# VHH binders against Probable asparagine synthetase [glutamine-hydrolyzing] (asns): the designs that were tried, part 1

Scores and structures below are computed, not measured.

Target 1, 187 residues: Probable asparagine synthetase [glutamine-hydrolyzing] (asns), of Dictyostelium discoideum (Social amoeba) (q54mb4r2to188)
Amino acid sequence: CGILAILNSLEEASKLRKKALSLSSRLRHRGPDWNGIYQSSDSILTHERLAIVGLENGAQPLLNEDETIALTVNGEIYNHEKLREDLVATGKHTFKTHSDCEPILHLYEDKGDDFVHMLDGDFAFVVYNKKANSFLAARDPIGVVPLYIGWHKDGSIWFSSEMKAIKDDCYKFQPFPPGHYFSSKTK
Structure headers, positions and changes below count from the first letter of each chain, unless a header shows other numbers; antibody chains aren't numbered by Kabat.
F, E and O are the ipSAE of ESMFold2-Fast, ESMFold2 and OpenDDE, as the mean of both directions, binder to target and target to binder. V2 is 0.75 times the mean of E and O plus 0.25 times the DockQ between their complexes.
[cut] stands for letters that were removed.
Atom coordinates printed by the task and the answers are left out, and those that the model quotes come from them; centres of patches stay.

## First folded at step 6 (VHH; framework vhh_enristomig)

Design k11 (from b2 with Y100W)
Fold by ESMFold2-Fast, scan of step 6:
Structure k11 (fold): chain B 187 residues (1-187), chain A 119 residues (1-119)
Amino acid sequence: as target 1 above (187 residues)
Amino acid sequence: EVQLLESGGGEVQPGGSLRLSCAASGFTVSSNYISWYRQAPGKQREWVSTIYSGGRTYYAESVKGRFTISRDNAKNTLYLQMSSLRAEDTAVYYCARGPWYLDSETDYWGQGTLVTVKP
């Protein structure tokens, strides 16, 4: 699967959308494919996947209950059942999908950045909170799932599962280091 | 405060074995994941192995079948059992709590323990 996220862009929303859709098409698998998109005034998240893979797990980007938090993710969260049980027990969340990654949305909402320490998995993701205007990107400690980070001259931060989606537009780009997370709360 | 203390390094001959330990404080190893990294003289740090909170383990291709990562949750301690050691395994070995905050100046690394494989 392919992910692309562009955060805090100064570009006009309509131009940003066209750009993101064009770039995300480069992440397509061979044969039939599906894509999803979530956009705010200055940020956009996309996801590309094989149509036959994991339809029952919900379409991405995944959304929380009031659709203020969006997640685009590749990988698996292995301790998802325990996380889900604990989140349901709070009485604060209603799960919309059977995705093992949906707990990420709710944990980010409830616990902020510190939640990344709770995840057991092979993953790369970007989670965005439109209401707080914050985001977090993370990659698992082994780096089995690819992720790249890029910086754009307009100050936006780009993330993608493949370098080819960002290398032409970012003045600086590199593999997102395994076992790290990046947060918009960085000063 | 997070603190990691490595021990168990030393000199060993090729084909020998060593067990490294990493004592953790300030967090619970059973609720986090932790990794072993190593850094040879003049080289960048490279990942060696990780154990997840659930107990699943992963290894770099260069050490698969030779190294075993484990933990003792009651002692809040991580181990790296190294066998069939080679000259290229010579390095300072670090344990590290992940994930790290990118662009942070705060380290979740221990001091390291030196392993020297000498003929």
Scores: ipSAE 0.042, ipTM 0.431, lowest interface PAE 6.3, mean pLDDT 82

Design k13 (from b2 with G98S)
Fold by ESMFold2-Fast, scan of step 6:
Parts: structure tokens; sequence; C-alpha cells
Structure k13 (fold): chain B 187 residues (1-187), chain A 119 residues (1-119)
């Protein structure tokens, strides 16, 4: 399963898309022929779908109601039923999928970075809000789901399920630490 | 404002035990995802243990079976009970409202609490 996200790039949008597609193809050895893309003027998220036993996933990246927030994720959220129930009770959200990860979109919209403390799961994800120009990446504490972070000279931040998708373009890169989150707003 | 204050470190012989405490203010430990991290001399910071908002606990392989994370909701305090300590456990221990990411160029965590395992 392949995740790639490039956030806040100075690259022209069509060139960024070409690069992301090329890099995502390097992750194809891990499986599927399904590739999803979400793009803004300066950011792009991709996902390659893998069959995961016991999980129901919508097409990724997952999108909120007005498609201003996108999520690319591997893993599962164990307390998703309670999270969905509480979100439905607010009356603010319409769920589009049966994915246990869809609550992440709505929680990020409603609570910002603090939502990440509410998740009980085995996950690695990047969620992006193009309206607020903000993003958050997180990896669970057991760290079974891989994620890497990289910094590019143009100031963009890169995330990928495999180091080989970012190592040639980022001047600094490392495994994303288990039990951490990275936020465009956190200092 | 959110604050976490570590205490309980000290010197102990191999095979000994220590209990670290982390007093939280500005947020409630029972509704947050909280972790212990450590940094040994000459090494990068590493994750040690996490307790989720729902009470589920996770441990790094190197400490599993020897360390126990817990919390006292009434005292709003996180604990790390360490047993069968080894020289390799020597480090400064930090608690953090989790998950939390450190930017390697601008990282600042509190002073932590030093644990030294000496023969």
Amino acid sequence: as target 1 above (187 residues)
Amino acid sequence: EVQLLESGGGEVQPGGSLRLSCAASGFTVSSNYISWYRQAPGKQREWVSTIYSGGRTYYAESVKGRFTISRDNAKNTLYLQMSSLRAEDTAVYYCARSPYYLDSETDYWGQGTLVTVKP
C-alpha cells in the first residue's frame, strides 16, 4: 500500500502532478492497480489501494462533504463507531463511506490538531485542509504501518509509506517517529 | 496553558526499579493520548510507551514486560513504572501529550527526568 503526500510545494501544479504520479508508481510493487489523487495549487495527496482483511474503505484520498479536506491513510481506527456516533449527533456532517477512517476528516475540520488525541488505532495518515492551508500527519505508537517524512529545499514537506519515494528529492528525510504527529500549525 | 512536569528519576543499580511521574496541567490525562519518550547519551529521542484516551497501552519492544504505563485520573498524573532496569535504560525521560512530533532543528521539550543505571 502506497501513500505519498507533498505539501506546500513551489513547483508548478502540472509538474507537481507529473512528479507525484511518477513517484507513486515506485510504490506499485507493493500491490494494487488503483491510484487515487487529490490536488490543490501547491499540494498533492496520493493513495494506492491494498486489500486489507476486515477493513471497509472508500476510494482514497477520502474527502469531506465540500471536498476541501482530503485524507490518505493506511490502517484502522478501533474506536470509530463511537467517533462516528458523536459526529452524527452534532448534525454537521454527512458520512459518504463505511471507512473507519472517515471520522478523521470531520474531526480535523471541527477540532483541528487536538483531534489526534482522540484516536485509538493502528495507523499512518496525512490529512490536508486546502481551505485553511493546513495539514497533519500522524503515526500510531506501535509503528507497524510505515511512514517517512522528508524536507525539500523549496520548503515543501513530503510524506510517504516508503523511503524510496522521497529520498532522491528531499535534502533531509527519516522514518516518521511512531506515536507522533506533525502539524503545519504546531510549534 | 498545557504543561507536563516529569519527576522520579535517579540512580539505581542494574535489576532495580524506579517510578517516574508526569504531572499534567491545562488538560485532562483521561481524555488524551499520552506517551513517555527517552533520549540516551549519543542517541536520538525514542518512544517508550503510550496510553490512549480509552486506556489501551503500547510499549517499545526493548521495554515490553519490564515497564508499565499508567495514570491516576484523580491526580491528573501519568506514571512509568520501570523494573529490571539495565544500563541501556540510562536516559533522560520525557512525557508528552501524544501524538507529538519534534522538528529536529527547533525541538524543545522540557528538561525531563534523568535515570542512570550504574553497577
Scores: ipSAE 0.025, ipTM 0.377, lowest interface PAE 7.3, mean pLDDT 80

Design k14 (from b2 with G98E)
Fold by ESMFold2-Fast, scan of step 6:
Structure k14 (fold): chain B 187 residues (1-187), chain A 119 residues (1-119)
Amino acid sequence: as target 1 above (187 residues)
Amino acid sequence: EVQLLESGGGEVQPGGSLRLSCAASGFTVSSNYISWYRQAPGKQREWVSTIYSGGRTYYAESVKGRFTISRDNAKNTLYLQMSSLRAEDTAVYYCAREPYYLDSETDYWGQGTLVTVKP
């Protein structure tokens, strides 16, 4: 599966979409694929995955109730049942999917950046809040799931599951360090 | 008491080689992400290379194949071996300890060491 996120770009939205779709196609692996997109005026998230016959509500990027928060993720969250149970108990959220990663959306909304430490899993993700104009990218403590970060001359921050999607456009790029997170709020 | 001290800069001919050192104190280089940056006169500071706590190394495209970042854990020292130097490599070179959160300011910077590639 492939993820790509471009955040806080000065590029016009239609050009950004065209660019992201082109780059996302580089993340395609052999076999049938599914491509999902979520965008705002200055940011875009994509997810490329092997098409699987099954539940429709597992499509990415995953969205919260009012579709203001979007998540593109690769991996598994092992403690998702406990996280879901606790979130349901608050009465604030309606779960749309059976995805083990959906709690990430609701935790980001409720807890902000520090929720990353509540996750037990092998993951790499980018979660974006259009309403707050904030985002967070994170990678699991061991670095089981690949993720790369890049900085663009226009001030945008790029994230991808593969370096080949960002290396040509970013002036600086590197593997996202395991056990870290990047937050738009702690700038 | 975190400190970073660069050394090894100087004048070199195009195509030459130079090795920079960064002596670290107050923290352990093997447990941190440590980078080299450079700043040419009138330009923004730019990233050159990073060595991760686990030993993986990464390079800016402009220096790949020419520069090598390394460390000596016993000496708690970071190195940047520069070869095939070009006029555009002229800059003040800084070593830096990277934060655990990538979006925060670099934790600590050294004082810098000047590298001049003479025509």
Scores: ipSAE 0.000, ipTM 0.152, lowest interface PAE 15.1, mean pLDDT 79

Design k2 (from b2 with L102I)
Fold by ESMFold2-Fast, scan of step 6:
Structure k2 (fold): chain B 187 residues (1-187), chain A 119 residues (1-119)
Amino acid sequence: as target 1 above (187 residues)
Amino acid sequence: EVQLLESGGGEVQPGGSLRLSCAASGFTVSSNYISWYRQAPGKQREWVSTIYSGGRTYYAESVKGRFTISRDNAKNTLYLQMSSLRAEDTAVYYCARGPYYIDSETDYWGQGTLVTVKP
C-alpha cells in the first residue's frame, strides 16, 4: 500500500489532483490496484492498495460522518476494539467501517494532537480536517511502517510512504522520525 | 510539567541483573507509549524497548530475551528488568515519552541512569 498527502498547496486544485495521481502511480503494486483520493481546494490525500486486499476494511482515504476529516494510513492499530468502545460510549460518533484505523478519525476530531500516544500499533498516517484546515502526520515508535516528509517551495508539506514520490518536487525531504508526529498547529 | 526520572543503575558483573525505574509525572504512563533508550561511551543514542498504551512490548534485537519492559500504573512508573548483562550493555539508560513534534528542538531525555558491566 501507498500513501501520498500534499497539504496547503498554492497549486490550482485541478493541477494538484493530476500531479498527485501521477505521483501515486509510482506507489502502485503489480497487478490489480485501487486508488483513493480526497481533495480540498489546497490539499489532497491519496491511498494505493491491491484491489483484492483490504476490501473488508472499506475504501481509503477513510472519512468521518460529515466527510470533513480524512485519513490515509498504512498499518494496524491493535487496541482498536477498546478505542472503538470508548468512542461509541461518548455518544458522539457513528462508525462506518470495520477498519481498525477508523478510531483515528474520531480521536483526532475529539482530542486533537493528544490522541497519538493512545495508539497501540504499527502505523504511518496523515489525518486532515478540512473545516479546521489542520492536519497531523504520525509514525509508530519503532518505525515499522515507512513514511517520508518533504517541504515544497510553495509552502506545502508533503508526506509519502516512499521517497520517490516526493524527492523530485520538494527542496528538502527526509525519513519521518519513528515515534514522532507533525502537526499543522506547530507549523 | 512533564518529567521522567530514571534510577536503578549501578555496577554489575557479566551475567548479572539490574532493574531500572522511570518515575513519571505530569502525564499517565498507561495512556502513553514509553521507551527506553541507551547511549554507550562514544556511541550514538539507540532505542532499547517500548511499551505501548495497550501494553504491547517491543525490543531491540540486541536485548531481546534478556530485557523485560513493564509498568506499574498505580505508581505511574516504568521498569526495565535487565538480565544476563554483557559488557556491551554498559551505557547511560534513558526513558522517553513519545511521540514528539518532528520540529521540536529538544525532546525530554532526563538525566539517565548509568549501568556499568565490569568483569
Scores: ipSAE 0.067, ipTM 0.468, lowest interface PAE 5.9, mean pLDDT 82

Design k3 (from b2 with L102M)
Fold by ESMFold2-Fast, scan of step 6:
Parts: C-alpha cells; structure tokens; sequence
Structure k3 (fold): chain B 187 residues (1-187), chain A 119 residues (1-119)
C-alpha cells in the first residue's frame, strides 16, 4: 500500500527512523496496519500494509539471502514465473517468499541497473544495496502505480507512494516519471 | 554493445500507411520491453508505443487504433505498423530499449527513420 524510502541522509539514524515511522503512518488507511523497516547508517526503507495481508508473499521490505539488499515495492510482475525459473537455474539464489516481486531483489544483485527492462508489470519500487551503498528506484512504463521523488536540503533523495509523505520536508518534489529509473550511479 | 537500427520511413500521403522496422543486436527483443518514440523538429521526443517482454502492448492516445506494435522473435526485430497517417505524425521515429535514466539519455536509442506525411 505505502512506500517510503530516504537515501543518503545526514540525519542521525535514530532521528531518521522516528521520522520515517511518523511519515509512513500517514500512508495507512485502515485496520491494524504494520510497519516494515530496513535501515542502514544513512538510509531507510519502509512499507505499510494491512496486518496478515501477504503472509504468503512475505513481509516487506523484502531481503536477499544475507540481508544486504532490501526492496520495497507496490505492484505486480506478470512474468515473475519465468524470472524465478531463470534465477533458480543459476544456482545462486534461494527464494524466501512466493512474492511475484522477489525476482527484482535478485536481479538487482546479479545484473545491477540493467535489469529493469526485463520486467513485465505494473510497478513502483526502490531497491537498496547496503554493502555497495547503491540504490535504484523505478516506475512502470505507463505509470499505473504511483511514486514521487523528492530532494532534501541535506542531500538525501526521498521516494514515496504519496506526495503527502514528502512535501513538507523536501525543497523540491515531483511525480516519478513513468518508464524511468533513478540510480545512485546517475546522481 | 547494444544496437538498434530503424528502417522503413519515407514520404506518404495523408491517410496512407507505412511499416517501420527496428533490428536489434546485443540483446533479445523477447526478453525486454521495447518502445517506439518520435520527435518532430523543435519538439521533445514523444512516446508512441511499448511492447513488454510478455507481449502486452500499450499506445499513446494520439495513435491508439491507428498504430500497431509487434515483434518477430526469430528475426529479433520490432515493428510499428502505421495506418491513417496524419500531418502531425511527421517525425523521426526511434526505437529504444527502456527504461531510461532520469535527466539523462540512454545509449540504447537507434539512429531513427524519417516519416514525412505530405499534404
């Protein structure tokens, strides 16, 4: 339902966590919701949804085997079965969930920035590699799933499924353009 | 590395038809989403159509019902069948392997093929 990611923040980790939790709670709409959180010294990813929804699909953010790569995503990947089959055939990955989005996590690990064009779906996501200190955000070619990007005065880059989580803190913000990706390599 | 080569452009009268081709090398068209864009003189590049790896197709509202995107996996080639052409369809047409970096150009654009719809 709700995505928030703050990358490369100069804020103290404990303050960043409190702020992210406060902002991501604005993305809740009803029921007993939960916060999924993944954090490093300068970055944080969150995901909000109704409790117990997606138990079979795993809790978000989704993590790779050694928990150095995290993914927060909304949407559906329609060719996920083929992607999963190909990834399993490499012998390099153990899938933890039945999520159609888990292949994104493993593709980023294996192929870096060049994997996004392989996805057939309606999506918006942020994937973060803590060890490499790199990230990538992407939105599907048609823009079916909402995503916003914001720039903060401390140099951090913000991503959210809703403008209201970004507008008060970022000096500049806009809808993330359909069919594009933003990478820490691009700047 | 990755190369795209467009062909099939030319002059056509209003109401006419053309089929554009895009020959791909360095990657497999069936494993990627690929798009057609166009650019008229002095204008920004405009998205025209996309075909996803699974075969799903999408069209810009301005060309919907008149243009058809398809691919031939054996030939590793993308096509754009254009019908009922109008003066405003005059542009250089490019195929591109998406997605695109924000604020930068990709290296996966072809050289383009010119379509001129003359009154």
Amino acid sequence: as target 1 above (187 residues)
Amino acid sequence: EVQLLESGGGEVQPGGSLRLSCAASGFTVSSNYISWYRQAPGKQREWVSTIYSGGRTYYAESVKGRFTISRDNAKNTLYLQMSSLRAEDTAVYYCARGPYYMDSETDYWGQGTLVTVKP
Scores: ipSAE 0.049, ipTM 0.453, lowest interface PAE 6.0, mean pLDDT 82

Design k4 (from b2 with L102W)
Fold by ESMFold2-Fast, scan of step 6:
Structure k4 (fold): chain B 187 residues (1-187), chain A 119 residues (1-119)
Amino acid sequence: as target 1 above (187 residues)
Amino acid sequence: EVQLLESGGGEVQPGGSLRLSCAASGFTVSSNYISWYRQAPGKQREWVSTIYSGGRTYYAESVKGRFTISRDNAKNTLYLQMSSLRAEDTAVYYCARGPYYWDSETDYWGQGTLVTVKP
């Protein structure tokens, strides 16, 4: 599966969308594929997966209740049942999917950046809050799941599961370090 | 204020064992990723082991099967049990709170504890 996120772009929104769709096509598997997109005026998140993979686990990007927070993720969260149980107990959240990654949305909303410490899994993700215009990208401690970060001359920050989606547009790019997270609030 | 304080280092012979401790203050070890790193003279720091908030553990290939990471939530302390020690395990061992921000000025590292493996 393919992940692409472009954050804080100065490019016109419709042009950004066309570019993201074109780049996402490089991440597609052979055969029919599902392309999910979430976009604001200056940021876009996409996810590519096989259409035959269970849609009951939620189409990505995953969205919170009011659709102001979006998540594109590859990987597995092993302690998801405990996280879901605790979140349901607060009475503040309605879960939309059976995805083990949905707790990430609600934890980011409730706790901000510190929530990453609560995750037990193999993952790479970008979560974006449209209202706050904030984002966080994270990669598991071992680097089991691939993720790359890139910087664009217009000041935008790019993230992708594959280098080929960012290398032609970013002036600088590198593997996202294992066990790190990058926050728009403390960059 | 976040603080990490390592202890338990010392001199051991090859094949010996040591237990390192890391006392944490200013945060809760059961709610965070906590890692052990090491740095041998003239080399870069290398990751050794991590325990996730949920209790899952990971190890560098070089120490897998010989080292065990654990924690005592009541004491807010992290441990590294080292067995079958080799000369190449000689290093200063650090505990660290992670994950941390990329380019963050807040790398929550302890002072380190020296482990020397020699005949």
Scores: ipSAE 0.005, ipTM 0.305, lowest interface PAE 10.6, mean pLDDT 81

Design k5 (from b2 with Y101F)
Fold by ESMFold2-Fast, scan of step 6:
Structure k5 (fold): chain B 187 residues (1-187), chain A 119 residues (1-119)
Amino acid sequence: as target 1 above (187 residues)
Amino acid sequence: EVQLLESGGGEVQPGGSLRLSCAASGFTVSSNYISWYRQAPGKQREWVSTIYSGGRTYYAESVKGRFTISRDNAKNTLYLQMSSLRAEDTAVYYCARGPYFLDSETDYWGQGTLVTVKP
């Protein structure tokens, strides 16, 4: 699967959407694919997958209850059952999918950046809260799942599972370092 | 207030064993991932081992098979059991909350404990 996220763009929303769809298509596997998109006035998240992949895991980007928080992710969260049990016990959240990654949405909402330390997995993701206009990108400590970060001259920050989706538009790009997270709150 | 306090360092001969402890306060060890790092004289800090909230462990190649990371949830304490120690394991050992060093506000470091391996 492929992920692309463009955060805090100065580009007009309709042009940003068209660009993101075009770039996301470069992450496509041979054959029929499904793409998902979540967009605000200045940010966009996409996810590409094979159409035949199980729907029980939910369509991406994954959304919280009121659809103000979106997640695009590749990987697995191994302690997801315990995280889900604890979140359900709070009485604050309704789970919509069987995805092991859905707890990320709810933890980001409840705990902010600190939640990242609770994850046990091999992952690369971007979670975005359009109400707070905040985001967090993270890559697992060992770097099992690929992720790249890029900087655009308009001040936007880009993330993608593959370099080829960002190399033509970003003036600087590099592999996202393993064991790191990037937060809009600290940048 | 978050605090990490290392102990258990000391002088040991090559081939020996040592157990380091890291007492945590202000957060729950079982709900977070915690790492051991070390810094040898004149070198940069290097990652040694991590235990995730779910219990999964990872090790640097140089220590794999010789070191074991573990935790005691009742004592809210992290451990590093070191065996078959070598001269190159000589370093100050630190425990840290999370390997995410881009967020200095959530990266809590202990004061360190010195391990010296010499004949």
Scores: ipSAE 0.006, ipTM 0.320, lowest interface PAE 10.4, mean pLDDT 81

Design k6 (from b2 with Y101W)
Fold by ESMFold2-Fast, scan of step 6:
Structure k6 (fold): chain B 187 residues (1-187), chain A 119 residues (1-119)
Amino acid sequence: as target 1 above (187 residues)
Amino acid sequence: EVQLLESGGGEVQPGGSLRLSCAASGFTVSSNYISWYRQAPGKQREWVSTIYSGGRTYYAESVKGRFTISRDNAKNTLYLQMSSLRAEDTAVYYCARGPYWLDSETDYWGQGTLVTVKP
């Protein structure tokens, strides 16, 4: 699986989309693959995967009920059942998939950045709220799942599961530190 | 405001033990990821250990089995019990509210406490 997110780009939306699709192709594994895209005027999230994952896990990027929050993620959330039960109990959310990562969408909506401390798992993800124009990227404490961060001269911030998707376009890039999150709200 | 105050550092001999403390204010340790990081002379800052709000703990491979992270929710304090200390453990140890983006400009970093393992 491959993830790519470009946030707050000054590039025209159609050109940004073409670039993201081209870069996402670098993340494809040999064999049958599927990709998904979620885009706003200045940001785009993509996900690449082999077609052999369960249908019940849903297509990525995962979306909240009104499709204003999108998530692209690699990994597993081990306490997802408890998180899901608690979220259902609030009466505020309708779950669309059996993905262990779907709670991330609803937690981000309800609790903002502080929700990351509630996750027990091995993960790397980017969650984006189009309505609030906010995002958060996070990587598990051990760094089991790869993630890279990059800075582009137009001010956009890039995230990818592989360095090869960002190294040619970002003037600065590095492995995303394990056990951290990067938020557009706190920066 | 969020503040973290580390203490407990000092000089120890190889094989020794030391307990670090991190007193937190402005937030509750039981509701957050809280981590220990360290920076050895001439090296990049590295993650050491994290405790989650639910109590689950994680450790860097280099310290697994030797260090234990814990917290006292009533005292709002985080601890790092270090045993079987090695020369390579010499570093300034930092307590951080986390996960959080590690930058020298973050106000969530404590001031650090120096641990020196000397023969």
Scores: ipSAE 0.006, ipTM 0.286, lowest interface PAE 9.6, mean pLDDT 81

Design k8 (from b2 with Y101T)
Fold by ESMFold2-Fast, scan of step 6:
Structure k8 (fold): chain B 187 residues (1-187), chain A 119 residues (1-119)
Amino acid sequence: as target 1 above (187 residues)
Amino acid sequence: EVQLLESGGGEVQPGGSLRLSCAASGFTVSSNYISWYRQAPGKQREWVSTIYSGGRTYYAESVKGRFTISRDNAKNTLYLQMSSLRAEDTAVYYCARGPYTLDSETDYWGQGTLVTVKP
């Protein structure tokens, strides 16, 4: 699976889309792949996977109820059933999928930046709130799932599962460190 | 506000056992993932073990089978039970609540507790 996210770009929307799709294609390998995309005026999230599996329940980016929050993620959340139970009990959320990662959307909406410590899993993700114009990227404490971060001259922040998707466009890039998060709200 | 205080270090002979404690205040240990790290003199800090909010545990290859991470929710305390200790385990041990902010320049590590394995 492949992740690409470009946040707060100054690029014209249609050019940003073409760029993201071109870069995302570098994450494709062999046979037919699923390609998902979520875009606002200045940000874009994509997800690529090697096979078509559970499209009804696994299409990414995942979206919250009103489609203002999008998530692109690789990995697994092992305590997802307890997280779902607690979120349903609040009365504020209706789950749309059977994905173990959907709780991330609702936790970000309800709790903001510090929710990542509640996750028991192996993961790398970017979650984006279009209405608030905020985002958060995080990687689990072990760091088994790859993620890279890059900085672009126009001030946009880039994230990808593979360095080859960001190295040509970002003036600075590095592996996203395990056990860390990056938030648009704290910078 | 959030504080982690390590204790339990000391001198122990090779093959011995020692239990480290990490007392938490300002947050609940059962609701967070918490890790143990260590740093030997002149060496890079290395990750030792993590316990997730749901109770799942992970260990560095160098300590797997010898160390056990656990918590006591009523005491809001994290533990690291160390057995079959080796000279290479000599280090200052730190506990840390994750996740950390990527661009943080702040040293979020506590004072640590020194473990010395000497014959």
Scores: ipSAE 0.141, ipTM 0.528, lowest interface PAE 3.7, mean pLDDT 82

Design k9 (from b2 with Y101V)
Fold by ESMFold2-Fast, scan of step 6:
Structure k9 (fold): chain B 187 residues (1-187), chain A 119 residues (1-119)
Amino acid sequence: as target 1 above (187 residues)
Amino acid sequence: EVQLLESGGGEVQPGGSLRLSCAASGFTVSSNYISWYRQAPGKQREWVSTIYSGGRTYYAESVKGRFTISRDNAKNTLYLQMSSLRAEDTAVYYCARGPYVLDSETDYWGQGTLVTVKP
């Protein structure tokens, strides 16, 4: 599985889409593949995986009820059942999938950045709110799941499961540190 | 205001034991993942152990089998029980609530508690 996210780009939307699809293909493994994409005027999220993996968890990027919030994620959230139970109890959300990661969408919507403390898992993800034009990327404390962050000269922030998807375009890039989150409000 | 106060350090002989405490205020330890880190003189800060909100625990290979992380939800306190201590365990120990904001201007984690293992 591969993730790529480019947030707050100044590039024209159709050119950004072509670039993201080209870069996402570098994350493709041998055999049949699955490509998912979610795009706004200035941001794009993709997910790449083998077609048979994760059929029961829904297609990525995962979307909230009105499709204004998108999530691209690798890994597992182990306390997802309790998080889902608590979210259902609020009466605010209708779950679309059985994915252990879907609670992330709803928690981001309800709590903003503060929700990351609630996650027990091995993960790397980017969640994007198109309506608010906000995003958050996070990686678990142990760093089992790979993630990289990059800065582009046009001011966009790039995230990818593999360095090769960002190193040629970003003037600065690094492994995303374990146990950290990056928020659009930090920049 | 969120605060974490470490205590319980001291001087101990090789093979000895110590229990470190981390008293939390301003948030509940049962609702967050919390970690122990350590920093020896002249070295980078090293992760030691984490306990997740659900109670799941993880340890660095160097301390696995010798250290135990736990919490007392009623006292809102995190513990690190250290046994079979070695000279290389000498360090200042810090507890820290995660996750941390990337690109933070400040890296201040508090005073920590010093553990010295003397042969």
Scores: ipSAE 0.101, ipTM 0.504, lowest interface PAE 3.8, mean pLDDT 82

Design m1 (from b2 with V29F)
Fold by ESMFold2-Fast, scan of step 6:
Structure m1 (fold): chain B 187 residues (1-187), chain A 119 residues (1-119)
Amino acid sequence: as target 1 above (187 residues)
Amino acid sequence: EVQLLESGGGEVQPGGSLRLSCAASGFTFSSNYISWYRQAPGKQREWVSTIYSGGRTYYAESVKGRFTISRDNAKNTLYLQMSSLRAEDTAVYYCARGPYYLDSETDYWGQGTLVTVKP
């Protein structure tokens, strides 16, 4: 239910990991927690959840077939069955989980930035492709799910489900506007 | 290119009704979510309602119970049925296909349709 992503950091990978783990702990919910981590040389994605809920939907961050694309997401995609059917029909993708959000990984791989409008849901997510060194963050059309964006002096871009995870480190931060996306590929 | 053309605005007395239409072209209408926004004089644009490709709808609290959003995929047309109109509903109404790129100045809101609620 908590997400944190730090992208294109100049910090050493080990220090970035320690920082992200520390900040992620500030997003803890009541009850038993579980967190997952996906990291490259300059970027890291984390996800916090209640460990006893939703295990059958796959552990986050979700990964594509070759584990080069990772997704951390909070929310639900309601048209996921149709998206899954269409993706399977292409013959390009093997689904690993029952998660309604897994189509996001495959759509990003196939379409790059031009897929967010296809999503019918309440969501906030960050999807990252370490091979292409690209990422995209998006929030649902009406802002049901919280998301914040922050800019760091080292040039990294931060995303979090809660402002408290980014406000101390970013020189500029704001709520991520509903119905928008932010991409490393486009201006 | 994406084109959205709004129509159906006009003057109406408090408590009255109007139906707005938005004719869409240049994209696969049936697969996209479409929204209504409005902008009152001197104010920022505000979200009014969204309808998803599957038909699920959402409304701003200020219009819930009074406005109904609907779509006709065969005609590539979006509608907003407005009832129990109030003076505060006076605004130019825009339909919009999201999402928008953050930090983009690309504005393709179309020309809008004016709704004026006055006695």
Scores: ipSAE 0.069, ipTM 0.493, lowest interface PAE 4.5, mean pLDDT 83

